# VH-VL binders against Putative bifunctional riboflavin kinase/FMN adenylyltransferase (ribF): the designs that were tried, part 8

Target 1, 179 residues: Putative bifunctional riboflavin kinase/FMN adenylyltransferase (ribF), of Geobacillus thermodenitrificans (a4it50)
Amino acid sequence: MKVHEANQGLTLPGSVVAIGAFDGVHQGHQAVLRQAVERSRQLGVESVAYTIDPPPRCRFQGSRMLTTLQEKLDRFAVLGLNHAVVAHFDERYAARRVDAFIRELTALNPREVIVGQDFRFGRNREGDVALLRRHFPVRIVQTVCCADGQRISSTRIRELIERGEWEQSTVLLGWPLSS
Short names: E, the ipSAE of ESMFold2; O, the ipSAE of OpenDDE; V2, 0.75 times the mean of E and O plus 0.25 times the DockQ between their complexes.

## First folded at step 1 (VH-VL)

Design x8 (framework fv_axatilimab; at its last look DockQ between E and O 0.03; V2 from the best seeds 0.00; counts 0 for: pae O 6.5 > 2, placed apart)
Fold by ESMFold2, look of step 2:
Structure x8 (fold): chain C 179 residues (1-179), chain A 124 residues (1-124), chain B 107 residues (1-107)
Amino acid sequence: as target 1 above (179 residues)
Amino acid sequence: EVTLKESGPALVKPTQTLTLTCTFSGFSLSTSGVGVGWIRQPPGKALEWLANIYWDDDKYYNPSLKNRLTISKDTSKNQVVLTMTNMDPVDTATYYCAHTYYDILTGYEAFDIWGQGTMVTVSS
Amino acid sequence: DIQMTQSPSSLSASVGDRVTITCLASQGISNYLAWYQQKPGKAPKLLIYAASSLQSGVPSRFSGSGSGTDYTLTISSLQPEDFATYYCQQYNSYPLTFGGGTKVEIK
C-alpha cells in the first residue's frame, strides 16, 4: 500500500475513495473500507483510503486515540487498500476550505466516493453529501450496529475500555487492542 | 432560515431546579455533525459556556458546573433541554442556546447562530 | 482549562477610527478562535471564526489575525453600527472559554 500526504497533489487515472477518520478501524469503518476495495475491483481501478490524522475528536476531547497512525495504516493494508492519503489535522488543515478538499479528491479521479451514513463536512451544507455528489458519484454505507441495535463507534469502544469491558470492546473493534 | 428560541421560567427560587428548553427550526439534530450549546451571561458580565450536545448524543459540560447540569435532546420535537440543579442567586443570567457543528475534516466549530436568550432570575 | 484575556476592557473611538482589540490565550489554540459582536439586549453575533475567516454577511472592515496565543480583531474604519461589546472565544479544547469582553464606545 502506498501512503501519501493529502497536499502532495497525488493524481490517479481512476479510483474508489473511502473517506473518514477511521480511528481504530473498527467494524463500522471496515464496512466502508471493504466496500471501497470491492467496488475498486469491480470497476478496475485502485482503492484509496482518505483519512484524517489525528481524529479530530481526539484533539478536542483529549481522548486517547484507539490506534497510532501507523497502526491505522497497517490495518488499511490488511483490508487490501492500494493507497492511503493522509490529511493531517492541524492549524493548516483546520483553516482548509471545502474547495481545496474537492480539488484533492478530483485529482484522484474517483469513479466512486464511499462514505458512512453519518459523514459530514463543511459549513451550512456547502460540504455535505449533496455537494460531494455534484462532483463525484457517492455511495453511502449504512451505519453498522451491534446485535442490540447500538451504533459501533470509537467513542463507545473507548468507554468500554475505560470500564474494563475488554471482551466487548474487542468484538466491536475487530482487532486486538492497542497496547 | 435557522432559528433557536429559549423557553423556561423567568423566576426560580434558590435551591430549585431550572429546566430550559431550546426549540429550533431550519435544522435537525438527526443531521450528522449538528450540535446545540448553552451559554449564559449574568447581567453586565461576560459570556460563560455551559454545555453542548451533538447529533450522536455526544455531550460536553463546563466542569465548574458539571455536577449541576444535564443536557438532553428530543430530535423528533427539535428540542434540547438543559437542567441545572441547586440554583443560587449568582446563577441569575440570560441563558442562550446556539447552533454549532462538528466536521470530521476541520473539527468542532464556533457558535454561528444564537437564540435571543431568556432571562432567569434566582431570588427568594 | 484555557483562560482568555481580552484587552482593553473598554475603549472610546470616533467614527472612521481604526480599532484593534487583543485576545491572549493561556496556551496555544491553533487558530480555533472566534470573535463575536454583542449589542445591548441582543444575542452575540459571530463575526470571525478560525481566527481570520470572515463569517458570511459580515462587512469586510472586520478582520482577524494572530496565531498561537495572540489574536487581534481589527475594525479598519469604525462605523456607527459597530459600537458594541466584542468577545473572543477559543474552541480548541473543552471547556470552551470566552474573553472578558471589550466595550467599544462612541467618543
Scores: ipSAE 0.242, ipTM 0.731, lowest interface PAE 4.5, mean pLDDT 86
Fold by OpenDDE, look of step 2:
Structure x8 (fold): chain C 179 residues (1-179), chain A 124 residues (1-124), chain B 107 residues (1-107)
Amino acid sequence: as target 1 above (179 residues)
Amino acid sequence: EVTLKESGPALVKPTQTLTLTCTFSGFSLSTSGVGVGWIRQPPGKALEWLANIYWDDDKYYNPSLKNRLTISKDTSKNQVVLTMTNMDPVDTATYYCAHTYYDILTGYEAFDIWGQGTMVTVSS
Amino acid sequence: DIQMTQSPSSLSASVGDRVTITCLASQGISNYLAWYQQKPGKAPKLLIYAASSLQSGVPSRFSGSGSGTDYTLTISSLQPEDFATYYCQQYNSYPLTFGGGTKVEIK
């Protein structure tokens, strides 16, 4: 897998792009990423994971980071992604308008963009799937739920870890717990 | 016809605050997408962007000068004001205001119409 | 910040010459690149936007090309009124940044 910094001029003749913070790369994230890989293969283009680091919750709310950037990238590689694009999440990035993100994605010539159900982007989270669809073909991956019917989320995994629920957190992650 | 004109002091002392006003016609900052920017140019040197303000009061600053810059608009007067604190001789330059546009689909655009510029000299 | 490296800083040419000015961005700017012409004592004038789109009223001898990080302004046949300083500017992202300029002088 090739790793790129955001806005560094990566251009592709075509791609399938999965977008998300992907903190923990838990089973819900894996569903999105695996879909990107599968679709890229079907379309004969390369797959791209566009990710943000650090995760917004960590940057602004001080939440515990589930996965380091390197761990995230390693897991992307395991899932078969051809490219990872990493955006540094700071005040400037958070403040940019949605068009900046659209511009950035355009260079990747997305044949399809794959996101989770709660995907938002741009300043004040003004961008949503509906807006994204005005520019690219967008596929929404349905939320992955636990056996108990609850959504798999980074937030839930953090809570489990804080409670010492190691087995449950590991199951939701789909990976060994990070140190 | 779109026109812009800069006004303000031609001479400023070091450490003082510069206040420049851009008065424009032919467009309104109440119009969606419209923006006004400030750009300066020291004598014999390159252009440097300072700040932009848009119809929705969204503001952008040159990070190297952000702590010194404030941009504001009075839509009813067709004016944009730029203040720059703690002026230094190195800030001596011709200051321009210019018209720009933001398109929701294509994003920010270039400066298509410029004022004539006003020379500001910082000296004791 | 995106740095714009413009080259050459100056050049001498004759009327009728083909002139080429290059602008290199420190990172991809996705064709959000403008070219300006500035004459002594005057404000810059927009020539090209979106890397290759000619501004209204600008002669067709001016053209822009490029992609990614590399962009070029070309004057196919230099005219007497074209002797000036030219600047590139990216508006891909803030902060907006200009090139160092290229002064086109008469040989």
Scores: ipSAE 0.019, ipTM 0.612, lowest interface PAE 6.5, mean pLDDT 90
Fold by ESMFold2-Fast, scan of step 1:
Order: structure tokens, then sequence, then C-alpha cells
Structure x8 (fold): chain C 179 residues (1-179), chain A 124 residues (1-124), chain B 107 residues (1-107)
């Protein structure tokens, strides 16, 4: 897998792009990422994981991320992604970030953009899917549930970790728990 | 559309614990960037932020009240619960819950949709 | 804690007037500032976020400006429905803090 910074301007002749924050690359994220890999094989183009690093706001200070960036990239590689594009927050250009995001995606020439049902960005009332559909074909991947019928989410995983329920959190992550 | 509604007791005695429930519709607390906050307003006074809870179960409390406050969520029931211990007459206020959305691209955030508020009077 | 100081605390105005409300932060907040309108007996309504971005559905007579520690809400031509109390709020750091409010009263 090749790793790129979003601001370096990766250009592809065609791709299938999965977009998300992908913290932990838990089983729910894996559904989105695997869909991108499967669709890229069907279309004969390259698969891309576009991962957004949220701004380091005070609410994230003292919170434990489920994975480091390197662990996240290693997990993308295991899932069979051809490329990872990392979008770091730049406060200087926050107001232009949505336009930059669309330009970065356009350079990848997406045949399809894949997002999870729970993913959101921007403050448009139509939602991020409507904005993306102005530019690209978009596929939404349904929420993944665990064996007990509950949704798999970063929320549940962090709750389990905070309760010291390591075995259950590892099951929902689908990876060994990070130290 | 997004709606939120506060519920809880209208009257609380000094030293008792207050429990308020925010029931919402039109959004999910599993969606990235989504949170719910609690804000109060004593009669004729300014707004005061109490606590926020987010999609990832991250919790933030006003430090001046932190030892008295607990916020929790039940994503499946579309509810957020705030508990405040050791109530005092100065805690008499209208209590609001509000939807907040933290944009993961820009960091911009605001309380964009508010509940109608519930009046809580603390008196013996 | 970041302290938010609004001025004036109250003002009297007539329909058609230009109204200016100022909000001063005790430290830099990088445009992470929102403005709210509150009418008597009602919940607050978001007007502006990110210091200058109008919330959808808010009339264009409302505008926000400023940077660093100094921010301003302007109503270019006051309407009867604009008589209310206005609050600024920073979201640069926790705890989230509101200004003391500015009551806009009919003359």
Amino acid sequence: as target 1 above (179 residues)
Amino acid sequence: EVTLKESGPALVKPTQTLTLTCTFSGFSLSTSGVGVGWIRQPPGKALEWLANIYWDDDKYYNPSLKNRLTISKDTSKNQVVLTMTNMDPVDTATYYCAHTYYDILTGYEAFDIWGQGTMVTVSS
Amino acid sequence: DIQMTQSPSSLSASVGDRVTITCLASQGISNYLAWYQQKPGKAPKLLIYAASSLQSGVPSRFSGSGSGTDYTLTISSLQPEDFATYYCQQYNSYPLTFGGGTKVEIK
C-alpha cells in the first residue's frame, strides 16, 4: 500500500475511494473498506482509503484514540487497499477545507465513493452525501451489528475499554487491542 | 427534522439529586461529530454550559460543577441523561438540552437545535 | 477558563436602527465563536457560527465579524422581531463559556 498526504496531490486515472475517520478500523469500518476493495476489483481500478484526522480540539485532549496513525495504515494494508490518503487538519485553511477536500477527491477520479451510514462532514442541511453526489457516484454501507444485534461503533468500543472489558472490545475491533 | 425534549421533576428539595432526561429524534448519537449538551439559565440570568456528551462517548463537564455532574447516553433509546447531586436553591433554572455537531473537517461547532427547556425549582 | 465579556449589557433601539454588540474573549479563540438570539420564554436560536458564518434561515441583516479576542454582531436594520437578548459563546476550549448577554429593548 502506498501512503500519501492529501495536500501532496495524488492523481489516479480511476479509483474507488472509501472515506472516513476510521479510528480503530473496527468491523464497521472494515465493511466500508472491504466494499471499496471489492468494487475496485470489479471495476479494474485502484482502491483508496481517504482517512480524515479530526482537528485536535479540547474534547479530544485526554481521550484515547483506538489506533495510532501507523496502526491504522497497517490495518488498511491488511484489508487490501492500494492507497491511503491522509488528510490532516490545517487551521489556517479551515474555511476552505471542504473545497480542498472535493478537489483532492476529484484528482483521484473516483468511479465510486463509499461512505459508512454513520459518517458525516460539513454543515450542509442536505448532508455530505448530497454534496458528494454532485461530483461522484456514492454508495452508502449499512451499519454493522455484532452477534448480539447491537451496532458496532467506536462509541461501544471505547465504553468497553473504559469498563475494562478487553475481550469484548477486541471482538468488536477484530484486531488485537493496542497497548 | 431534529427535535429534543427535556423531562424531569419540576420541584427538588435542597441536598437531593436531580435527574434530567433529554429524548430526541431526527438524528443518531452514533453519527460522527454529533453530540448533546446541557445548558441552564437561572431566571433573569445568563446561559451556563453544564456538560456535553458525543457520539464516541467522550464527556466534558463544567469544572465549577464537575464533582456534582454525570452525563450518560443510551443511543438505542435516543436519550441523554444528566444527573446533578446536592441541589441548592441557586441551582433553580431552566435546563435545556441541545444538539451539537462538531465538523471533523473544520472543527466548527454550535448548539444548532435546542429543546424547549424544563424549569427546575429548588426549594424547601 | 476563557471569560466572555459582552458590551453593552443592554441597549434601547428603534426599528430601522443599526445595532452593534461586542464580545471580548480573555484569550484568543481563533474564530470559534457562536452568536445566539433568545426571546422571552423561549430557547436560544443559533444565528452565527465560526464568528461570521450565517446559520441557514437567518436573515442577512445579521452579520458577524472579528478575530483573535474581539468579535462583533451587527444587525444592519433592526426589525420588530429582533427585540431579544443576544449571547456570544466560545467553543475554542472547555469549559464552553457564554457572554453575559445583551438585551435589545424597544426605545
Scores: ipSAE 0.297, ipTM 0.735, lowest interface PAE 3.5, mean pLDDT 85
ESMFold2 (binder alone), look of step 2: mean pLDDT 94; pTM 0.960

Design x9 (from x1 with heavy chain H99R R100S Y102W S104Y S105G G106S Y107A Y110I, light chain N92D S93D; framework fv_axatilimab)
Fold by ESMFold2-Fast, scan of step 1:
Structure x9 (fold): chain C 179 residues (1-179), chain A 121 residues (1-121), chain B 107 residues (1-107)
Amino acid sequence: as target 1 above (179 residues)
Amino acid sequence: EVTLKESGPALVKPTQTLTLTCTFSGFSLSTSGVGVGWIRQPPGKALEWLANIYWDDDKYYNPSLKNRLTISKDTSKNQVVLTMTNMDPVDTATYYCARSYWDYGSAFDIWGQGTMVTVSS
Amino acid sequence: DIQMTQSPSSLSASVGDRVTITCLASQGISNYLAWYQQKPGKAPKLLIYAASSLQSGVPSRFSGSGSGTDYTLTISSLQPEDFATYYCQQYDDYPLTFGGGTKVEIK
């Protein structure tokens, strides 16, 4: 897997791009990322994970990250991604306009963009799924639920860890906890 | 199209608990990155942040008021509720709820009209 | 807590004037700064986020600049509807904090 920083001019002749914060790369994220790998194989193009790091919540609110950036990248590689594009969530990213984000994605020449059901980016509605669909074919991946029918999320996993429910947290993550 | 509106009592007696409800439309707190905050403004004074709640039920409180504040949400009703215990006349203020998105950080892009709460005997 | 100091507390200006309002943070906030306009009896309105990004629907005469600890809101040519109180807000860390406000009054 090749790792790139966002806005450094990565250009591809075609790709399938999965977009998200991917904190923990839990089973819900794995569904999105696995679809990107499978679709890229079917279309004969390269797969890309476009990830925001640190996750915006962790940057602004001090919430615990479930994975380090390196651990996240290692998990993308295990899932078969060809490329990772890292958008560092700092003052430059926070000041970005939605059109800069669209330009970065356009350079990758996406044949398909894959996002989770809760995808949001940009100002008001201008950066959401509707805007992405105007520029690219977009596939929305269904929410992944655990065995009891509840949604899998990074927040639920953090809560399980905080309560000492490590066995359940590893089931939802699908990876062993880092220490 | 996006609107937020505060509701609650206009008058509260000292030592009582204040409960305010923010009802919104045009967005959902099930959407990743979305949050709702409460901000107050005493007459003629500056804005003061009170608390935020986010789509994943994560909560943040102003430390100066944390032991008095509780924030909760009901995603199915599009409502966020703030409770504040042991009200005092100095808590007299207009109380606002406002929306934030993660790409704005914790800046507030759409505000409710505000509700005036007077604390007096 | 990050303290936000606005200056001046008030200013008098005429229509057509260039108005500058400053906001100083007690520590670096990495451009995580918003500016709000509040007219009497009304809720605040977001003008600028991320220190320099203009909110949709806000006139281009408003601009934000700055970095680190020192930020500025500029109104290039004051209009009658711009007489209001302006607030800065940092969102680099919790608790979120606002400046004391700057009242822009008719001269």
Scores: ipSAE 0.000, ipTM 0.496, lowest interface PAE 12.1, mean pLDDT 81

## First folded at step 2 (VH-VL; from i8 with heavy chain S31D; framework fv_iratumumab)

Design i8b (at its last look DockQ between E and O 0.05; V2 from the best seeds 0.00; counts 0 for: pae E 10.6 > 2, placed apart)
Fold by OpenDDE, look of step 2:
Structure i8b (fold): chain C 179 residues (1-179), chain A 117 residues (1-117), chain B 107 residues (1-107)
Amino acid sequence: as target 1 above (179 residues)
Amino acid sequence: QVQLQQWGAGLLKPSETLSLTCAVYGGSISDYYWSWIRQPPGKGLEWIGYIYYSGSTNYNPSLKSRVTISVDTSKNQFSLKLNSVTAADTAVYYCARDWGEYAFDIWGQGSLVTVSS
Amino acid sequence: DIQMTQSPTSLSASVGDRVTITCRASQGISSWLTWYQQKPEKAPKSLIYAASSLQSGVPSRFSGSGSGTDFTLTISSLQPEDFATYYCQQYYDYPWTFGQGTRLEIK
């Protein structure tokens, strides 16, 4: 897997792009990423994981980071992603306009963009799936739920870890808890 | 086939507040960004600002302190208010649809606002 | 702000002529440029977006080229309905800005 920094001029003749913070690369994230890989293969293009680091909640709310960047990238590679684009999430990036993000994605020539539910981007989270669909074919991956019917989320995993629920957190992650 | 219909305008005195409304037909206001642009008589075009259906706005710094753009999703309308008008604000005001790489692809018919003592 | 400068400010031409209008940006704007046509007492009409993409319904005699700072609108064979004022507009960075306009008149 090739790793790129955001806004460094990466261009592709075609791609399938999965977008998200992907903190923990938990089962819900894996569903998005695996679909990107599968679709890229079907379309004969390369797969891209566009990710943000650190995660917004970690950067601004002090939440526990589930995975390091390197750990995240390693997991991307395991899932078969051809490219990872890493955006450094800071005040500058948070203030980034939606059109700038669209331009950046355009350079990747997305044949399809894959996101999770409630995906938002850009300044004040102004960008949404509706905006993305104005520019790209967008697929929304449905939320993955636990056996108990609850949504798998980074927030839930953090809570489990804080409670010492190691086995449950590992199950939701789909990876060993190494961070 | 989205169409825009705007109303308001008229004759204002200095220091008054300009108020215009633009209604969207043939589509949902939630599908697009919406801008206001003005054109003084015999002059070029100036972008005023935009609004997204969520309420997010971006204004031209030249007018930011006096401009408010709002959206009413229930009426499928968005509006422009410009405070403390002067003669320099005399212009035809247009509402328009932002279309990303298309810039402004759909325009209202325009509203002439004249500021005179 | 990014300044857009058009050239010429005005020109006269005849039906059938090849007409070229240029637009220069004060800084690089990639291909984020739109050309508009405006007739008297009418709203502008988009002709070309992304510097070279023809808007739907626009005659093929219109074309756009350029990238970075220099852009060109070309009308290959001028028609009677083409006499109007033309504007370029950048949407690379806010605030979005327009050229001063080019008035195309009948010779």
Scores: ipSAE 0.022, ipTM 0.589, lowest interface PAE 6.5, mean pLDDT 90
Fold by ESMFold2, look of step 2:
Structure i8b (fold): chain C 179 residues (1-179), chain A 117 residues (1-117), chain B 107 residues (1-107)
Amino acid sequence: as target 1 above (179 residues)
Amino acid sequence: QVQLQQWGAGLLKPSETLSLTCAVYGGSISDYYWSWIRQPPGKGLEWIGYIYYSGSTNYNPSLKSRVTISVDTSKNQFSLKLNSVTAADTAVYYCARDWGEYAFDIWGQGSLVTVSS
Amino acid sequence: DIQMTQSPTSLSASVGDRVTITCRASQGISSWLTWYQQKPEKAPKSLIYAASSLQSGVPSRFSGSGSGTDFTLTISSLQPEDFATYYCQQYYDYPWTFGQGTRLEIK
């Protein structure tokens, strides 16, 4: 898997791009990333994980990172991604950074952009998805839930870790916890 | 409830290095951006720069050649160094939490740094 | 850098008065503006974030409005504890910049 910085101006003849913070690369993230790999094979193009570093923080309080950047990238490689593009910005730039973000994605020539149901980079998820759809074909992957109906999320996993519920957190994450 | 406590030497000679430390209590340093802001006597506020706990920094261009902001995650602290100080660097220095859309919601108590003769 | 200009630079008022302070940005900043209150020898305290949203624990007599380049802080009925200096601050683009301040003094 090739790793790029977003500001390098990577250009591809075609791609399927999965976008997200992917903190922890938990089972919900894996659903998004695996769809990107499978769709890229079907369309004869390369798969790209476009990811934010550091991950966005939770509203009103920050949250522990579930992985280092290198651990996240290693997990992308295990899932079979051809490229990872790492963007170094946070949500505080969302409104100003949108046009640069769209320009960077456009250079990848995406046949599809794949995001999770909780995708956002600003305050308005519906507006953020609608913006992407103005420029690209966007596929939204259904939120992944465990058997009890609770959705799998980085926030829930962090909460379980903070409470010392290690076995449950590992089940939702789908990888060993970072040491 | 998150609180910031700051300390460091308050009286410097010209050309010395300003060094301040800010400790985070009641929360984790890992969850936010952390900034330093200064206020010269009788004047307004100037943002110096931030650090994210991973070590990523962004500095005000007016100061970037002289400023270093560092983090020590094991101590839940971050710090400011400003090299080659002059009388123009006399100010009250604040550490602050940057909480995304909520801006600087929590501030340290302030440290007066005076650069004398 | 985005310049933030406050008006007035100082203001005298009485307890119970309605006070309006304005802040103008040199370019559009959408709603990325915060208002702070600073009392003598104390750190600034955040009052309003995102131009119009009240910070936790701030009395409802404080309100903010505006978007783009023109913003307003209003105190609907001054209390004795409201006499302070008020700053606006943009957090749309780096470097973060502050207005020069508005000193609110008792008449």
Scores: ipSAE 0.006, ipTM 0.518, lowest interface PAE 10.6, mean pLDDT 82
ESMFold2 (binder alone), look of step 2: mean pLDDT 93; pTM 0.943

## First folded at step 4 (VH-VL)

Design j1 (from i8 with heavy chain S30D; framework fv_iratumumab)
Fold by ESMFold2-Fast, scan of step 4:
Structure j1 (fold): chain C 179 residues (1-179), chain A 117 residues (1-117), chain B 107 residues (1-107)
Amino acid sequence: as target 1 above (179 residues)
Amino acid sequence: QVQLQQWGAGLLKPSETLSLTCAVYGGSIDSYYWSWIRQPPGKGLEWIGYIYYSGSTNYNPSLKSRVTISVDTSKNQFSLKLNSVTAADTAVYYCARDWGEYAFDIWGQGSLVTVSS
Amino acid sequence: DIQMTQSPTSLSASVGDRVTITCRASQGISSWLTWYQQKPEKAPKSLIYAASSLQSGVPSRFSGSGSGTDFTLTISSLQPEDFATYYCQQYYDYPWTFGQGTRLEIK
């Protein structure tokens, strides 16, 4: 797996790009990332995980991160991603124009972009899935639930960890807990 | 295919407010950035600011205290107001579409604004 | 602000000549540079975007190259309608800034 900073301008002849914060790379994220890898193989192009770091909730809300950046990248490699693009989330990144993000993705020549249903980007969260669809084929990944029907999320995993529910949090993550 | 037509301004006295409007024809104002650029006679180009169709703006810091750009999506138009003008604001003003990899790909015809006492 | 400096500020050339105009950014701007042509009393016209991509409808004698800080516009065989002022512009970071212009005059 090759790792790139968003500001370096990675260019590819074709790709499948999964976009998200991917904090913890929990089972829900794994479903998205595995779809990107599988789809890229079907299309004969490169798979890309475009990750936002630190996660916006951790930057603005002070939430605990479930993984370091390096642990996140290691988990992408285990899942079979060809490339990781790391976007450092700070006030400058949050204030970028929507077309700066689209321009960055265009260089990757996406055959498909994979995002969650409520995905937003750019200043004031002005960019949405509808705007992405004007430029790229977009696949929206449905929410992943555990055996009890509850949604798997980084927030829920953090809550379990805060309550000392280590066994359950480990099950939802699908990885040993990071220090 | 998309065309920009602009109007307004002309002759102003120092301290007055410059007002220009730009109309988008042959395409939608939606989902694009729209900019104003000016050029004093015989000089180079200076970017003034942009507006996204949602109303979000960004202005050149050199003009920020005096500039307001607004958009009316129902009329497919956007407008520039520059207050407290001086002779240094004498220029041809252009509106332009502003997007992604293209920068300014479509320009209005220009409007000459002269500020003299 | 990112400063854009063009060289030369003016040049004289003959029809059929190969003409090269350069633009230097005060810091790295990746490939986010556009070249414009402006004729007297007309709005600028986009020629090249993203440093090297030819704008639709622009003759193939125009080409752009470069990345980072140093960029070049080339006209491979100058035509009478090419005598104009040429501007570069960076759109990497605000405020958007232009070069001072290069005036291309008939010899």
Scores: ipSAE 0.486, ipTM 0.782, lowest interface PAE 2.2, mean pLDDT 88

Design j12 (from i8 with heavy chain Y53H; framework fv_iratumumab)
Fold by ESMFold2-Fast, scan of step 4:
Structure j12 (fold): chain C 179 residues (1-179), chain A 117 residues (1-117), chain B 107 residues (1-107)
Amino acid sequence: as target 1 above (179 residues)
Amino acid sequence: QVQLQQWGAGLLKPSETLSLTCAVYGGSISSYYWSWIRQPPGKGLEWIGYIYHSGSTNYNPSLKSRVTISVDTSKNQFSLKLNSVTAADTAVYYCARDWGEYAFDIWGQGSLVTVSS
Amino acid sequence: DIQMTQSPTSLSASVGDRVTITCRASQGISSWLTWYQQKPEKAPKSLIYAASSLQSGVPSRFSGSGSGTDFTLTISSLQPEDFATYYCQQYYDYPWTFGQGTRLEIK
């Protein structure tokens, strides 16, 4: 897996790009990332995880990160991603125009962009899935639930960790919990 | 084919407010950023600011205290107001589409604004 | 602000000549540079975007090259309608800034 900074301008002849914060790379994220890897193999192009780091919630709200950046990258590599693009989330990044994000993705020549249903980007969350679809083929990943029907999320996993529910949090993460 | 047409007051006195409007034809205003650029007679180009259909704006710091750009999505128009004009604001003012890899790909015809006593 | 400097400020040429105009940015701007042509009393027209991409409807005799800080606009075989002022612009970081212009005049 090759790792790139978003500001370095990675250019590819074709790709499948999964976009998200991917904090913890929990089982819900793994479904998205595995789809990107499988689709890229089917299409004969490179797989890319475009990750925002630190996650916006952690940058502005002080929430605990579930993984360090290096741990997140290691997990992408285990899942078979060819590339990781790291976008450093700060006030400047949060204030970028929606078209700055679109032009950055255009350089990757996406055959497909994979995002969650409520994905937003750009200043004031002005960019949405409908805007992405104007520029790229977009696949929306269904919400992932655990065996009890509850949604798997980074927020839920943080709450389990805070309550000392280590075994349950490990099940939802699908990785050993780092201490 | 998208086209821009602009209009507004051409002759102003010092201290007055400059007001120009730009109308978008042949396409939706809600799909792009829109900018104002000016050019004093015989000089180069200076970017003034942009607006998005949401109302989000960004202004050149040199003009920020005096400039307001607004958008009216129902009329498919956006407008420039520049307060407290002086002779230094005499210029041709252009509206333009502003997007991603293209920068300013479509321009209005320009409006000459002269500030004199 | 990012300063854009064009060279030369003026240039005299004949129809059929190969003409090159340069633009230098005060810091790296990747490929986020656009070239415009402006004729007297007219709005600028986009010629080249993203340093090297030809705008739709622009004749193939126009080409752009460069990345980072140094960029060139080339007209391979000058035509009478090409006598105009040319501007470069960076759109890497705010505020957007333009070069001072290069005036292309008939010999």
Scores: ipSAE 0.548, ipTM 0.811, lowest interface PAE 1.9, mean pLDDT 88

